# VHH binders against o26223, part 18

Target 1, 191 residues: o26223
Amino acid sequence: MKLLWTSQHIKVTVHIDGKVSKMDVLEAIKTRRSIRKYQDREVPEELIDKILDAAMCGPSAVDERPWHFIVVRNREMLEKIPEVHPYGAMVKDAPVAIIVCCDSSLEKIPGFWVQDCSIASQNILLAAHSLGLGAVWTGVYPLEDRVEGIRRLFSIPEHVIPFSVIPLGYPAENPGTRDLFDPDRIHLEKW

## First folded at step 1 (VHH)

Design p32 (framework vhh_8pnl_2)
Fold by ESMFold2-Fast, scan of step 1:
Structure p32 (fold): chain B 191 residues (1-191), chain A 118 residues (1-118)
Amino acid sequence: as target 1 above (191 residues)
Amino acid sequence: QGQLVESGGGLVQPGGSLRLSCADAGFTFRTYAMAWYRQAPGKERELVARISSGGSTNYADFVKGRFTISRDNAKSTLYLQMNSLKPEDTAMYYCAARGTYYKPYDYWGQGTRVTVSA
């Protein structure tokens, strides 16, 4: 076990029967891309558990943590998602999808659940990427037709709001990295 | 604050048609999602049809193909066109509205009675 620090990253290297490196946080954030093509490979339950653990570690307004998750592996159900979500065509080809939901009965401050569920969704994307998987966020809320379509399809009760559908799997595409830093969007001391 | 008023109910024979209307009395109709619910004697209130502020519709399976929900934002009025009516459609029909998607319907009308009988 060796901890290596650079000016940009902290890397943890384990030397056991060869060199093993973990992706640091900044690298994960900067190299994560939306992945819409997946290998025909099952995602182990252990990786889904790690991803959901990471999702629940996000900050939430007044610590309300209103999120619930539906894990969908059933091929027949995955194939029905594009019927109610026009930009969810890739979901039918994914081995698994996570539906991020808000239980409104857990809401302590009106409206902040959208931010809470956005944070959970982003953590799912980052965790998946760090584990060698690809994923994409497909929007459900605030589009009422998508919310009601997903609610009906998965028997989601009225007090629970489906927020996003995130298909994931082992990536079958490798889009290039992006350099998005724009100093013109940074204002010092005032606008 | 915000009052919904249903009309158009009545007695009709099986196979007949009725058009229900729901008028908005003061809230911002065009930004609200609207729905029709019904409650038959001895049964729980159930969703019949829903329409988004943008006009997209959802229907309960038991009315699909027979009922059509629509809205006229200029007139602040919601409609339910009911065709091929069956005795099982006999109920009080309620108009409902919500401005915030994650909340239950917060505005309800008093209901209009529909009776389908020979």
Scores: ipSAE 0.000, ipTM 0.132, lowest interface PAE 15.7, mean pLDDT 83

Design p33 (framework vhh_8pnl_2)
Fold by ESMFold2-Fast, scan of step 1:
Structure p33 (fold): chain B 191 residues (1-191), chain A 118 residues (1-118)
Amino acid sequence: as target 1 above (191 residues)
Amino acid sequence: QGQLVESGGGLVQPGGSLRLSCADAGFTFRTYAMAWYRQAPGKERELVARISSGGSTNYADFVKGRFTISRDNAKSTLYLQMNSLKPEDTAMYYCARYHSKGYLFDYWGQGTRVTVSA
């Protein structure tokens, strides 16, 4: 596995698919879609490492970087996630999932860890898309039943809060693009 | 979304002085209100000082008369001059940027540590 980058435009060469792709930041943001159907293919460890590197490059409040990540590849564990997450049915069919967590002992400004972990989650989705993978964000926090279910399932300590579960894999669907621009939500100079 | 980089912290004896700096890489620095916050271990964050885009300043009562906030729009840099430092001033100090309408917009940077001890 080999990944090559250029600074002015992101040029990714991924040997697994034999593809060379050029995807600028705006293209990645506008074409990323939630993917819930995955090919029966393993995602290489090298791609997961690159996705997590991108996740940790996100901004955080006072640079507290409170995130920890659990990488789940074990089929039995993936199959148990829907039992504690009612909207996580697709996770059992994914080759891998990333659980984004907050270590509350790293929190420096109260409450901002939610924003920090949201940013990390979005970076995971964008990085996966840029590498030819599909992923979907599924919410855990602030729903107590999901938080405690995921914590117990993965032996997460009480001072660590599971924030999101992101299954990912090679996409087996192409939902197309959406036009979401709404000028009525933009106010100039005042409300 | 610009990043803020704090510097200038250190160890100083009671009664000493330090000057903190916060560099903003964003080209719109001059249009934002800026603030310094601090957080001591086991405490919540607290506002230390604030400066508007026009230069008007606001201070927490516990630093009034001892600290001075200022900005250099040409250098895109925010400063906090700290005089007559006390052990109670020991904290991690953070630079924050507000939206021009006065609400908190982001907290960027690792902070800079200030320790006041004999």
Scores: ipSAE 0.000, ipTM 0.058, lowest interface PAE 24.8, mean pLDDT 82

Design p34 (framework vhh_8pnl_2)
Fold by ESMFold2-Fast, scan of step 1:
Structure p34 (fold): chain B 191 residues (1-191), chain A 118 residues (1-118)
Amino acid sequence: as target 1 above (191 residues)
Amino acid sequence: QGQLVESGGGLVQPGGSLRLSCADAGFTFRTYAMAWYRQAPGKERELVARISSGGSTNYADFVKGRFTISRDNAKSTLYLQMNSLKPEDTAMYYCAKYSRPGYTYDVWGQGTRVTVSA
């Protein structure tokens, strides 16, 4: 039996089958990798909810929070994404994808929605990783052909801009972790 | 008229079994994830079990191996099979409806009372 107080310092996540994973914030950030191969296994709606809750907790310019999300589980729709996103081939093999969108009617400061939706996208990746899932950010904006293609496929209104497509699932690959710290990129007091 | 109505609660002895039912008179049962929650006097409402529209299930640790959640989409009914009941399972049991892609249970039943006592 594990003592309850020893686990209180670690983020605990429960999967469908009752398995738990533990990962602190720094560990999640440092060990998250892009995952493009997924098990043929459904992702529970509860985990998608937790991921979307985390996505909405990001900071946004003047608290405009312009993000909207489309959750795609339909196999036919997932299979059509590579037709409008050439580097999104892995999406058709994922059990689910989240499309991060900006509702431009919610924008308070022009242009900052890109940063807002980037933050939401990163939170999706980190939350997925902390929950034992793998995900990858596939870029849509600012590539106009991809923006138009995704808009048409998912009946997205003209005032809404698709920003990213993030397939996710249980990982079928383990690329390992990277040591990316580069002190030459840190300047003290001045350049 | 969309209403959630729980039934099947009652008084049982420790080690007994009950099957709870939740009928949804609404039109969207198939498209919603559904859950069972419980609340004992003086305690917060806690998740017991959840089932997705596709049939994937989650269970709280304190009921794993004893309770089984299931759904019958043709009858618009959610079930909770409770086996090996313990006094600590005594509570009001609530059915909750959860919509896709929403993550908040905002449609609740009135509850059914389960009492486990010798």
Scores: ipSAE 0.000, ipTM 0.099, lowest interface PAE 18.3, mean pLDDT 82

Design p35 (framework vhh_8pnl_2)
Fold by ESMFold2-Fast, scan of step 1:
Structure p35 (fold): chain B 191 residues (1-191), chain A 118 residues (1-118)
Amino acid sequence: as target 1 above (191 residues)
Amino acid sequence: QGQLVESGGGLVQPGGSLRLSCADAGFTFRTYAMAWYRQAPGKERELVARISSGGSTNYADFVKGRFTISRDNAKSTLYLQMNSLKPEDTAMYYCATKGYYSRLPDYWGQGTRVTVSA
């Protein structure tokens, strides 16, 4: 992976289906899509490290940074996730998944950890996309059965809350981009 | 605040049934795990039954097959259906919410008394 500063933009080198592209931050945000089909290819450790670094750079309420991450590469463990997460079937086909967790002992303001972990999850999705990978956010919290299922599978202690499971890999699908700008949702000065 | 209020306790003969209710006006009821505890004389409160936000249930061995926990998220109400009551079930019964946060303690109601005797 290669980062370049050019005037007002940071350019990132991305490999998508064997092609090299460079995108700025706005392009990455606008072109990121949920990816649920992955190539049978290993994701290098260096890319996971960069993704986790990006996750931890998110803002958090009163800088509490309550996040912890579990990196899962073990095929047997990945295959067990759909048993406790009904809509996580794609996880068993991914080469790696990241579980975003909240350590509640680090929480300074009740409830804001959900926003903190949402920001970390989005940064993981954006960083993965910028590095030529595909990923999808599969929800765990606040669904108690998924929380307890994931906790048991990964020996997560009681004071730590699994928030999301994010499978990652080189994409085996290209859903294209969406134009979601809606000016009717913008109000000037007041409602 | 999420005040829990239990009701439905009373005096019943062995083999009888009671239905306990726990009402909460709080906005978080639907997302919290809920539980029933009881306090035997001279002992700490012990778990009787637990229900997750998604409906998964867990029961203490001494009530399995006799008690059923359920919830109505639209009414913000938790229930405990108690069948085949025994004198050993005599206790104060407490409703509790289980928070995930280290700073959010379990919230308890004031309790409702269940007495099983002739």
Scores: ipSAE 0.000, ipTM 0.105, lowest interface PAE 19.2, mean pLDDT 82

Design p36 (framework vhh_8pnl_2)
Fold by ESMFold2-Fast, scan of step 1:
Structure p36 (fold): chain B 191 residues (1-191), chain A 118 residues (1-118)
Amino acid sequence: as target 1 above (191 residues)
Amino acid sequence: QGQLVESGGGLVQPGGSLRLSCADAGFTFRTYAMAWYRQAPGKERELVARISSGGSTNYADFVKGRFTISRDNAKSTLYLQMNSLKPEDTAMYYCAAYRSGYKTFDSWGQGTRVTVSA
């Protein structure tokens, strides 16, 4: 049999001849890789909207959902990110980047916003991968120079904390997948 | 879902070498720990070597320094390099897959015969 299913966020198509592939959740998680080289192709706004919808679907401590997102497409602004983020050199070559931020005024339990924004960042990476895009998480928090550099560059208010910068685009590299499962790290009932 | 298939056995003189392979096309190889067992004629099946999905190895004392277990997750293949073979190594060799902590083997191969001739 064949299965055709289209959601507002992803399209799933399975053919009995194997010509068209379907990426289920486990496959997406296991095959996602950090992508730092991008084609010179624009990413449609609809795909960015789908990615951000997925980002906001993550769990958060006490349902605080403290995340805000800045979508950067302006070439001049993208080219300035490496000046304040030393390990963000690839951002200047990406067609778009998402800056994940925490609005501390939405924080209901101290400190858990880091986990909340980590979950949102990972959802961005998985959603991008499921849509045929490549992305990489470049760290901002807790490195104070990067936090202040990004804050200044994008006019971010004092109560908002830039957490990560995620450039994304159509991949121009294929690093392959990793075999990372180690059952010796799984313990039954006790250590 | 796949099946384990051993190969590489044969007749060899004492002091010789063989490389055994255990291949799987459909099994979820990379998520499992793998092992080589052997069963000599008229004896119980015994562990020869184990390898975790991360590559940690463990060997029976009677093969240490002579046998090497390895895996290629990209090829879904387990290997056993057997050097300095002895008549006492004559047995049917089986590969097996299991999850760490479970101890129950999820899959066994049909075996490959190793004969070390006198």
Scores: ipSAE 0.000, ipTM 0.073, lowest interface PAE 23.8, mean pLDDT 82

Design p37 (framework vhh_8pnl_2)
Fold by ESMFold2-Fast, scan of step 1:
Structure p37 (fold): chain B 191 residues (1-191), chain A 122 residues (1-122)
Amino acid sequence: as target 1 above (191 residues)
Amino acid sequence: QGQLVESGGGLVQPGGSLRLSCADAGFTVSDYYMAWYRQAPGKERELVARISSGGDTNYADFVKGRFTISRDNAKSTLYLQMNSLKPEDTAMYYCARDYYGSGSYYEDFDYWGQGTRVTVSA
């Protein structure tokens, strides 16, 4: 199926488990971990919709919002991603992946689309975590062979640049949180 | 999915040599950027050496000229040859699959081994 989003006007109400819905923003940021092992469970479409809504809420340079997203659930297509992405082996075992793309026709200032798509990618990771899912950001841009490989695999037009591939699922691993605060990286008033 | 297993650590005198090995049961070592890290008592883990899938190497300044990183793809094994060892090299040494330059975004590597201990003293 090569159709664009067929209904932009559907309003969906989703009921989330109380445990997941009680995670505050700082807790989500501090406890989010890269997850590469997934349960053999489908991710409801309603959760993907919430994640993509969050992805589009990020700040964007001159409000260009150049991001587009491909949602991949087809098992055959997920199994082909590792052929064009050497560090995407876990994608074949995920129930779903999101490909974050930049539509260059929406770009208002050169170069800032990388930051825009980075923000969208991080929002996907945080939103997934807050909903009880696990995800990992696998890089595509600026590696030209991966960009071209993903483009060909998903029939992405030349004016659209695939930026990241993010597999998602219910986590089958539970890594602990990390204490990464380093005061030596904070400079007051001057370097 | 794979597990890294380090070996070759031990007690050596200053000026001695030691060769560390890292075996990868789950993946071909040549498919990855590979690295050696170390953690001295009471210190943070630090990069010692890395090797790209193409064989290019990079070393921390404190080991340049003394340590050599290499791999044997037929044995799926990564090595660290350590020469002219100093007491300051005393640490637990860890093998890791390294994504440097790969464009991957990870806050931690799932592919750390258990480490091998190197002690340099008389």
Scores: ipSAE 0.007, ipTM 0.299, lowest interface PAE 9.0, mean pLDDT 82

Design p38 (framework vhh_8pnl_2)
Fold by ESMFold2-Fast, scan of step 1:
Structure p38 (fold): chain B 191 residues (1-191), chain A 121 residues (1-121)
Amino acid sequence: as target 1 above (191 residues)
Amino acid sequence: QGQLVESGGGLVQPGGSLRLSCADAGFTVSDYYMAWYRQAPGKERELVARISSGGDTNYADFVKGRFTISRDNAKSTLYLQMNSLKPEDTAMYYCAAGYEYDFWSGPLDYWGQGTRVTVSA
């Protein structure tokens, strides 16, 4: 299926020829869903480059920007991830995965790398969605067994901490929308 | 592609019973963790009951002994049997599905549009 403009304007997250329908930031945030089923179709390197550019644009404590990324396309390596990550079964079926890592040698203020890598991970999810891809954040840090398993599988040095594994691809599922707004969580001027 | 459709809501008197159903329209239910949530006006959406792919169930304290969650994988349908209904059970009820329990994703990945339950005194 190719994305074509017909008699009506459609906001969609579809790519066939490198074309994407535009959505505003709020729409992207509200319509992004975790996607665990992917088409048997490769993701172009140009889209991965755009996603990683967006990942590095997040705010970072004292501008330390400690994130590093491993892009995994090798099928044999993707198939080994479920062996060290019990909730990563969908990764074996994804055309590509991004491993978000913290290089602790870049850390300027202790502990804030977790927030930095969380921001990078969320930007990957939002950028993927805006480009017509689906993705899901699978947790690695702070689970010691998963951290060590992923480190060994991808030859990650000891001063680098794997934070998340994010498989991505063209979606083969379409979950409905969510409405999570809760005014009881908003307090005006005081608790 | 997953789309959940709830049914079975309605108006009942206190002490009455209702059975809610949730049908999928694009995936195999047996592969998923399934849950019922509810949202009353002015309140946050809250978990009512959940059932794992293996059949393990969990219930919110306020429904224990009154509600029963079950699934029929052959029919790709989730159920919530609601007994001894109270006015405070009045809410919009949603079913949700996700891959087997994980820390980040949970059963929130797929949602239905909801079915309204009103318990009138």
Scores: ipSAE 0.000, ipTM 0.167, lowest interface PAE 11.1, mean pLDDT 82

Design p39 (framework vhh_8pnl_2)
Fold by ESMFold2-Fast, scan of step 1:
Structure p39 (fold): chain B 191 residues (1-191), chain A 122 residues (1-122)
Amino acid sequence: as target 1 above (191 residues)
Amino acid sequence: QGQLVESGGGLVQPGGSLRLSCADAGFTVSDYYMAWYRQAPGKERELVARISSGGDTNYADFVKGRFTISRDNAKSTLYLQMNSLKPEDTAMYYCARETYYDSSGYLPEDYWGQGTRVTVSA
């Protein structure tokens, strides 16, 4: 026998093709999937603004908040990303991508910018999902060739480090749900 | 830049055994974590077992004690020994290199083979 809990729901309201859906925060976390196939449909600027607002709300080490974002909608630029990112083939088919960057001049504690930019990246994925969009995190840092390729392609200054490329759009696939809970990874009081 | 090629699947009765093989067709397997995934009809692709370059192994709870993952570095081949097979093990089985940089856990299509089919039925 074990206790079953029912939490008070934090409701999230999203727009999907003009329709409104409400989603629990925990459900949003559990149902977010990496989406690599997108509809041929523009993502409104208002949704990108909401996603970036959410990205900047993440915690950061000593509140350094070193993140900067590049929003890419230009088709020619999106089509060039796979040339410098071997796992970014889907980016050319997305209506928009966000490049998460670290401005090293804002770094207050060495090395924690990686965690900061990871948090911003995850918030982008969750916010996109909550708004009826699909997205995927493609890794850039710490692979030197990808970092320099993205830097050159988007004229990123030497003191700024591209961290991730996140294409997003209205999903054209539904991978279904995943059950990832593994109680063997939870230790009470001690290892 | 060879694709991984799976083999060894087939039809077997409950309680039977099969040994799956994954050949790396022209690039080194020994420097990577390697994994077996499976996908049953109507379900998502799920991790079955993983092995490090040094031979450390991890298994999904539903196969612990029944399946054994191993590698032959000299032959650049990955194996999955499946014992005590159950009807719920029926799936297409895929091998994959683990990618540190794909946060989704899904590898690009170029890294997946066609798989090998395992059917467990009476």
Scores: ipSAE 0.000, ipTM 0.113, lowest interface PAE 14.2, mean pLDDT 81

Design p4 (framework vhh_8pnl_2)
Fold by ESMFold2-Fast, scan of step 1:
Structure p4 (fold): chain B 191 residues (1-191), chain A 119 residues (1-119)
Amino acid sequence: as target 1 above (191 residues)
Amino acid sequence: QGQLVESGGGLVQPGGSLRLSCADAGSIFSIYAMAWYRQAPGKERELVARITSGGSTNYADFVKGRFTISRDNAKSTLYLQMNSLKPEDTAMYYCAKDYFGEDYYFDYWGQGTRVTVSA
């Protein structure tokens, strides 16, 4: 655990410089796409800190906030992820990945940690997009082989559950946006 | 401010010209391919013109040589210069973010801009 969360230092240092993106919330939600191709360009630590700050701002059942994050920049470690995650091939080409974990010792209500970590994962994707980065959620939990593979690879303790692996970087692809609104899925007053 | 907002439509006589604009308040406009679509009354929406982030263009056969798509990344604005307009060009015009030529529709982002070519 050599990497420290430094969001508080970023707040003190750059508060006046504005941590606000130019993209509004609705635009970020509607235009975010899964990005699997990245430029050969480093992501500044300051942007990762902003993303992790946003990740921790999600709602959590009984305010348990069980999430922990591993930031992976080491190329050798990123190259090993596809060995334990069959659909994580793009991770080896990313400049950085975030592993979202649940610390089960922080769990106050059984089972809701999955929802908590899903919220944190989505906030990472939205925050990355708002900052001009691309990212993709690669699923780990509830697939036992992936959970154990990622746990062993990153020396994750038995009481901590790896939930998702999110590679991110400056996008090298530009998929268009989608119009997904379906009024047939909206029911008024009853089913 | 995440809306695509079309403008510049109007009534014009055959052979006339119009310039449509599409304003995008987003900070990432420059990385998207952008497109103009149109929908004539009682018809399905169809692709008119497309421009990649790098400026490469593609046009529908029925507008090729008459329309020019362009972008200004500094202003986050997409344009469609329409020359030699024909009655058949009468439609509501919509802009969209596009990558693989997928059919996107942005009615929820704006009303589009109406082009009427009258005799």
Scores: ipSAE 0.000, ipTM 0.078, lowest interface PAE 18.7, mean pLDDT 80

Design p40 (framework vhh_8pnl_2)
Fold by ESMFold2-Fast, scan of step 1:
Structure p40 (fold): chain B 191 residues (1-191), chain A 122 residues (1-122)
Amino acid sequence: as target 1 above (191 residues)
Amino acid sequence: QGQLVESGGGLVQPGGSLRLSCADAGFTVSDYYMAWYRQAPGKERELVARISSGGDTNYADFVKGRFTISRDNAKSTLYLQMNSLKPEDTAMYYCAKDLPYYYGSGDYFDYWGQGTRVTVSA
């Protein structure tokens, strides 16, 4: 089934294709895991739109919001990513990947775009998880060879810096959850 | 990065025991989260057990009380002691380590080896 849904900001077509887990924010943060195995199943465009909307809602230094996103569904292009990214082997098996980029012309404070794009990347991971998808952040910046490889592969202009490649899909693995709380890293009042 | 090498799998009868080992051929395992995963035919790859660098453990509900994960940091080896094995435990078993975020996300598991096969049948 296909429904057309229109908000004030975006017109979205909703395709009903399975259940989405409902979880609160703390549950989403604590149960999100990197997913590198994906079902052979298409991710609907409306879910990608929701994920990208969430990505753009993150805070940024002086509200510079320097992020741009490339959505890659073309199998030939996905299969070329591992050639320029040593830890991106799983990307070729994903139905879609999002490349998070910084447009340096939007940067208001030098250097803070890294934090901005990190926040956008994490929001993609959390949003995907909340929608029943799995994703993984594969690092591009600041590794020069990966930055140049991804730039050339996707014809990214000189003033735009590829930051991360995030493959995503319906998960074909379940790594479970982590218990990472370490009170020895918390200092009260002073170091 | 190093390669993780799994061993110890085999054929056992229901109720039997096996001990799996995972050795890092190029690096110490002491600074990483370590985990055992399994994949049965027709099923998703799933977490069996994990252990922190400090020795804290977590188990999937289907193995609690039967399996024990442990590490020997001096030998750079991870273990999975499997007791009271059931036919449902039949799977390929993999070990993995978590990478620092600068190689990917902080929970990146890209060093899964070829695995070790466990078959539980009469």
Scores: ipSAE 0.000, ipTM 0.146, lowest interface PAE 14.1, mean pLDDT 81

Design p41 (framework vhh_8pnl_2)
Fold by ESMFold2-Fast, scan of step 1:
Structure p41 (fold): chain B 191 residues (1-191), chain A 122 residues (1-122)
Amino acid sequence: as target 1 above (191 residues)
Amino acid sequence: QGQLVESGGGLVQPGGSLRLSCADAGFTVSDYYMAWYRQAPGKERELVARISSGGDTNYADFVKGRFTISRDNAKSTLYLQMNSLKPEDTAMYYCATGDYVWGSYEYTFDYWGQGTRVTVSA
């Protein structure tokens, strides 16, 4: 029991009770961290399939679902990503990476593919975390040099836009948990 | 400024039932959370059950299925229905009122009653 003193009374702080046998959705969201160091362990294909299934389950503007995904396991290709992505050095050390792409021919509402691909990217991160993996979102779009570099490396057609590169693997680091709840960002009824 | 007053404790046989009440005797309570705690001699005070102003409940594992917490906001009264009582339930029972602390995921319980004694024995 934690005791706090005030002018009129003793304050006693009690945590909200909750027990889960597995990581629930709120726990997954709150404990997910960017992971940039990976164990030298293969990620099974069935786990990648579960992650990609989750990626495609997000809401999409007018249900346009413009995503395409490239799964990269080839070490030689992973090692070339840092050459065209300055902040992607950790990708070369990952056992696998997913490149989230937008097929612009599937776009129904101009510009909303960015939100669609952002949602898919976040679902990849959450699904990976829920399966005991670590991942990090490295940005590609809207940086023109990164977009073109990734396109060239992976033979991506002109009508397809690479959006993010997400390396993933079993984590070799534990950065701990963050407390990010900021009530000053909540406005009631008006700004 | 008011006081919480517990009642309903007493001596009961194993397997029996008791209903505890906690009356708010002068607080202005608009949206407080309320809770029952207990303390046995030589042990720390532990949460038994909690209830929000809207009726959402939370129970300690050792009372799930046996105890029911409820409130009557019009009467400013909190209840704990205790069924299938065990000797291990013997303790002083306290009610408390407090508020949720946004951003902390914690409850702050500011006012405590004097307690009511529950003894479960043959």
Scores: ipSAE 0.000, ipTM 0.154, lowest interface PAE 15.7, mean pLDDT 82

